# Ledger of designs, part 1: VH-VL binders against a0a087m355

Scores and structures below are computed, not measured.

Target 1, 134 residues: a0a087m355
Amino acid sequence: MGIRLSGCVIHGDKRGRKLGFPTANLSIAPGVELPPDGVYSCIVWLPGQTTHHGATASVGNNPTFDDVKERRVEIYIHDFDGTLYGHELNICLLTRLRDMRRFSGLDDLTGQTERDVAQSRAMLAHHALTGLLP
Below, numbering starts at 1 at the first letter of every chain, in headers, positions and changes, except where a header shows other numbers; antibody chains are not in Kabat numbers.
F stands for the ipSAE by ESMFold2-Fast; E and O both for that by ESMFold2, at different seeds; each is averaged over both directions (binder to target, target to binder). V2 = 0.75 x the mean of E and O + 0.25 x the DockQ between their complexes.
[cut] marks letters that were taken out.

## First folded at step 1 (VH-VL)

Design c1 (framework fv_cilgavimab)
Fold by ESMFold2-Fast, scan of step 1:
Structure c1 (fold): chain C 134 residues (1-134), chain A 124 residues (1-124), chain B 112 residues (1-112)
Amino acid sequence: as target 1 above (134 residues)
Amino acid sequence: EVQLVESGGGLVKPGGSLRLSCAASGFTFSNAWMSWVRQAPGKGLEWVGRIKSKTDGGTTDYAAPVKGRFTISRDDSKNTLYLQMNSLKTEDTAVYYCTTDLEYYDSWGAFDYWGQGTLVTVSS
Amino acid sequence: DIVMTQSPDSLAVSLGERATINCKSSQSVLYSSNNKNYLAWYQQKPGQPPKLLMYWASTRESGVPDRFSGSGSGAEFTLTISSLQAEDVAIYYCQQYYSTPTFGGGTKVEIK
């Protein structure tokens, strides 16, 4: 299937209400090896649910608070509304879509996020049709 | 678990100044976007302004009626939000609530936790 | 600014009966990129701060009873209390967060 991770949802360092894609930030335990930086299609198991959700994840090792370096996985959970702060999520990263990149502004970030989510949805749909999803 | 406690309200004359404080506990204050919302006696709710977390730039936004007169700031080392109110007018008379924005789904402007409020009365 | 208009100003409903509150925005609060309505509902009881009931038009805040439901999209929204309880006597406010936050004028719900 892919790379399995778990982590507690924390309040995010980045907020982009105009992004159109609300995200959950995961705190990954110190010492857990993260996959290469990038954007991934993934699936998420939500607390109390028996089914998984599709999602789009970004993995980065950049500083997130002043000069403190913190490992972060940021997830947009497809078709999910609600708050998950303080809950532990289990995820599986399936397909690496692209390298991490810098954005020149909000429009650039929003446009790329739209493309990432569309590609993630398409990939997950293809996996479902071919029987490759769990 | 989450608690917000406002203080600093009182009676002040038009043209005067007041500084409100909001002591936060039960959550990671440094990560939260915070707002002030006011309510004039017997009236509805009016958003005053907000401050982003330091990691999100620490920027502030204000409603038109208070812009240039009010300043929002935060001290993450003390888990405290502030509202500095200058050039107060009688129409600023209200209960002032501090609030947290709905946490991580970036729906800033929906307010999930509220303090009990502190009354500011501006009269001659 | 987006102007929020609530109707009616006050509503008297018998215990156990349905209460319906309407909220209209001066422009759409539906964000086409994520298909979300940036609309919240609050309950305020006398002497208390407002309490978040509903966000994104129809998502109940944790701990809010399922007799409360939100519906609507774009510029017209409804909060419904399916079976009014004594503890539901309060003023209810809608609020948009599509742009600079603005609140409706409130609807007072009383037992008939």
Scores: ipSAE 0.005, ipTM 0.554, lowest interface PAE 11.7, mean pLDDT 81

Design s1 (framework fv_sotevtamab)
Fold by ESMFold2-Fast, scan of step 1:
Structure s1 (fold): chain C 134 residues (1-134), chain A 120 residues (1-120), chain B 112 residues (1-112)
Amino acid sequence: as target 1 above (134 residues)
Amino acid sequence: QVQLVQSGAEVKKPGATVKISCKVSGYTFTDYYMHWVQQAPGKGLEWMGRVDPEDGETKYDPKFQGRVTITADTSTDTAYMELSSLRSEDTAVYYCATGYRSSWYYFDYWGQGTLVTVSS
Amino acid sequence: DIVMTQSPDSLAVSLGERATINCKSSQSVLYSSNNKNYLAWYQQKPGQPPKLLIYWASTRESGVPDRFSGSGSGTDFTLTISSLQAEDVAVYYCQQYYSTPTFGQGTKLEQL
């Protein structure tokens, strides 16, 4: 069930905090195949925990000003507030909600992020997730 | 080669409606927003709004909201800007523009412009 | 709306000399999380559409000569032409894209 990934939380964009959706940027090991770009409903296991948390994941390219695109994984952990820098997270991507979309600015991103998180929460409510382990 | 080609100049009476086209080539029309910018004498450049050709979603500057309608036709790779209830102060050059190399609202490519003259 | 104000309204510079155009935003256009300034500069010649010169405040668009440079952060930005050439005579506009896009009023650059 789903696509399993793990990665270390690195310093990243605090953009989500201004939107009310702080995200963790994951450093994925070189050579690990990422799923298709998109926004995903997912679950995450915090360090040392066997209980999962709901999350919304973004998998995609970051346009850079030097024309180089880097694929990244960003996770908004639902109803979690805290810092996870330097910790390893295990995640499971469950449902692809939509393709990656380019945004005009912060206000456009805010509206879409709100819709993504709401859809992710709804999808997670319909999954039979009891007993899943990292 | 990326090109944005706009329809020709229009002369309209106050109260009329004008509809301007912008035909694109050289990139995938649905991958980027199409924006419209007004340049009136003495006012400089003013962003009017944009459409997402993939789903038809639009956003408008409040100054133009209610009078402007921006649409996209993916069968012909053409965007349209319709401005209703024209006033003499709407006399301007209108540009379509896209951020082909950016997801942000800065503009790499512009149409040649369409002069709309509103006179009694 | 973020208001963009340019100075001067017009500027005359001799060929080979430096031209400096300033742009001030009513609010910061620096997004602290990514440390990027959401600011662009355009050149417009008579009868032509604007041409993108600079984006992210200091990144030159491909094909733009290196005599053009952008600098500044937050609310105060500068476009510099290190050595004016005849083809640089134009109107220059700054533009923010941090929120709904707004442009400065323009600076007319003339050859002295």
Scores: ipSAE 0.000, ipTM 0.524, lowest interface PAE 15.5, mean pLDDT 82

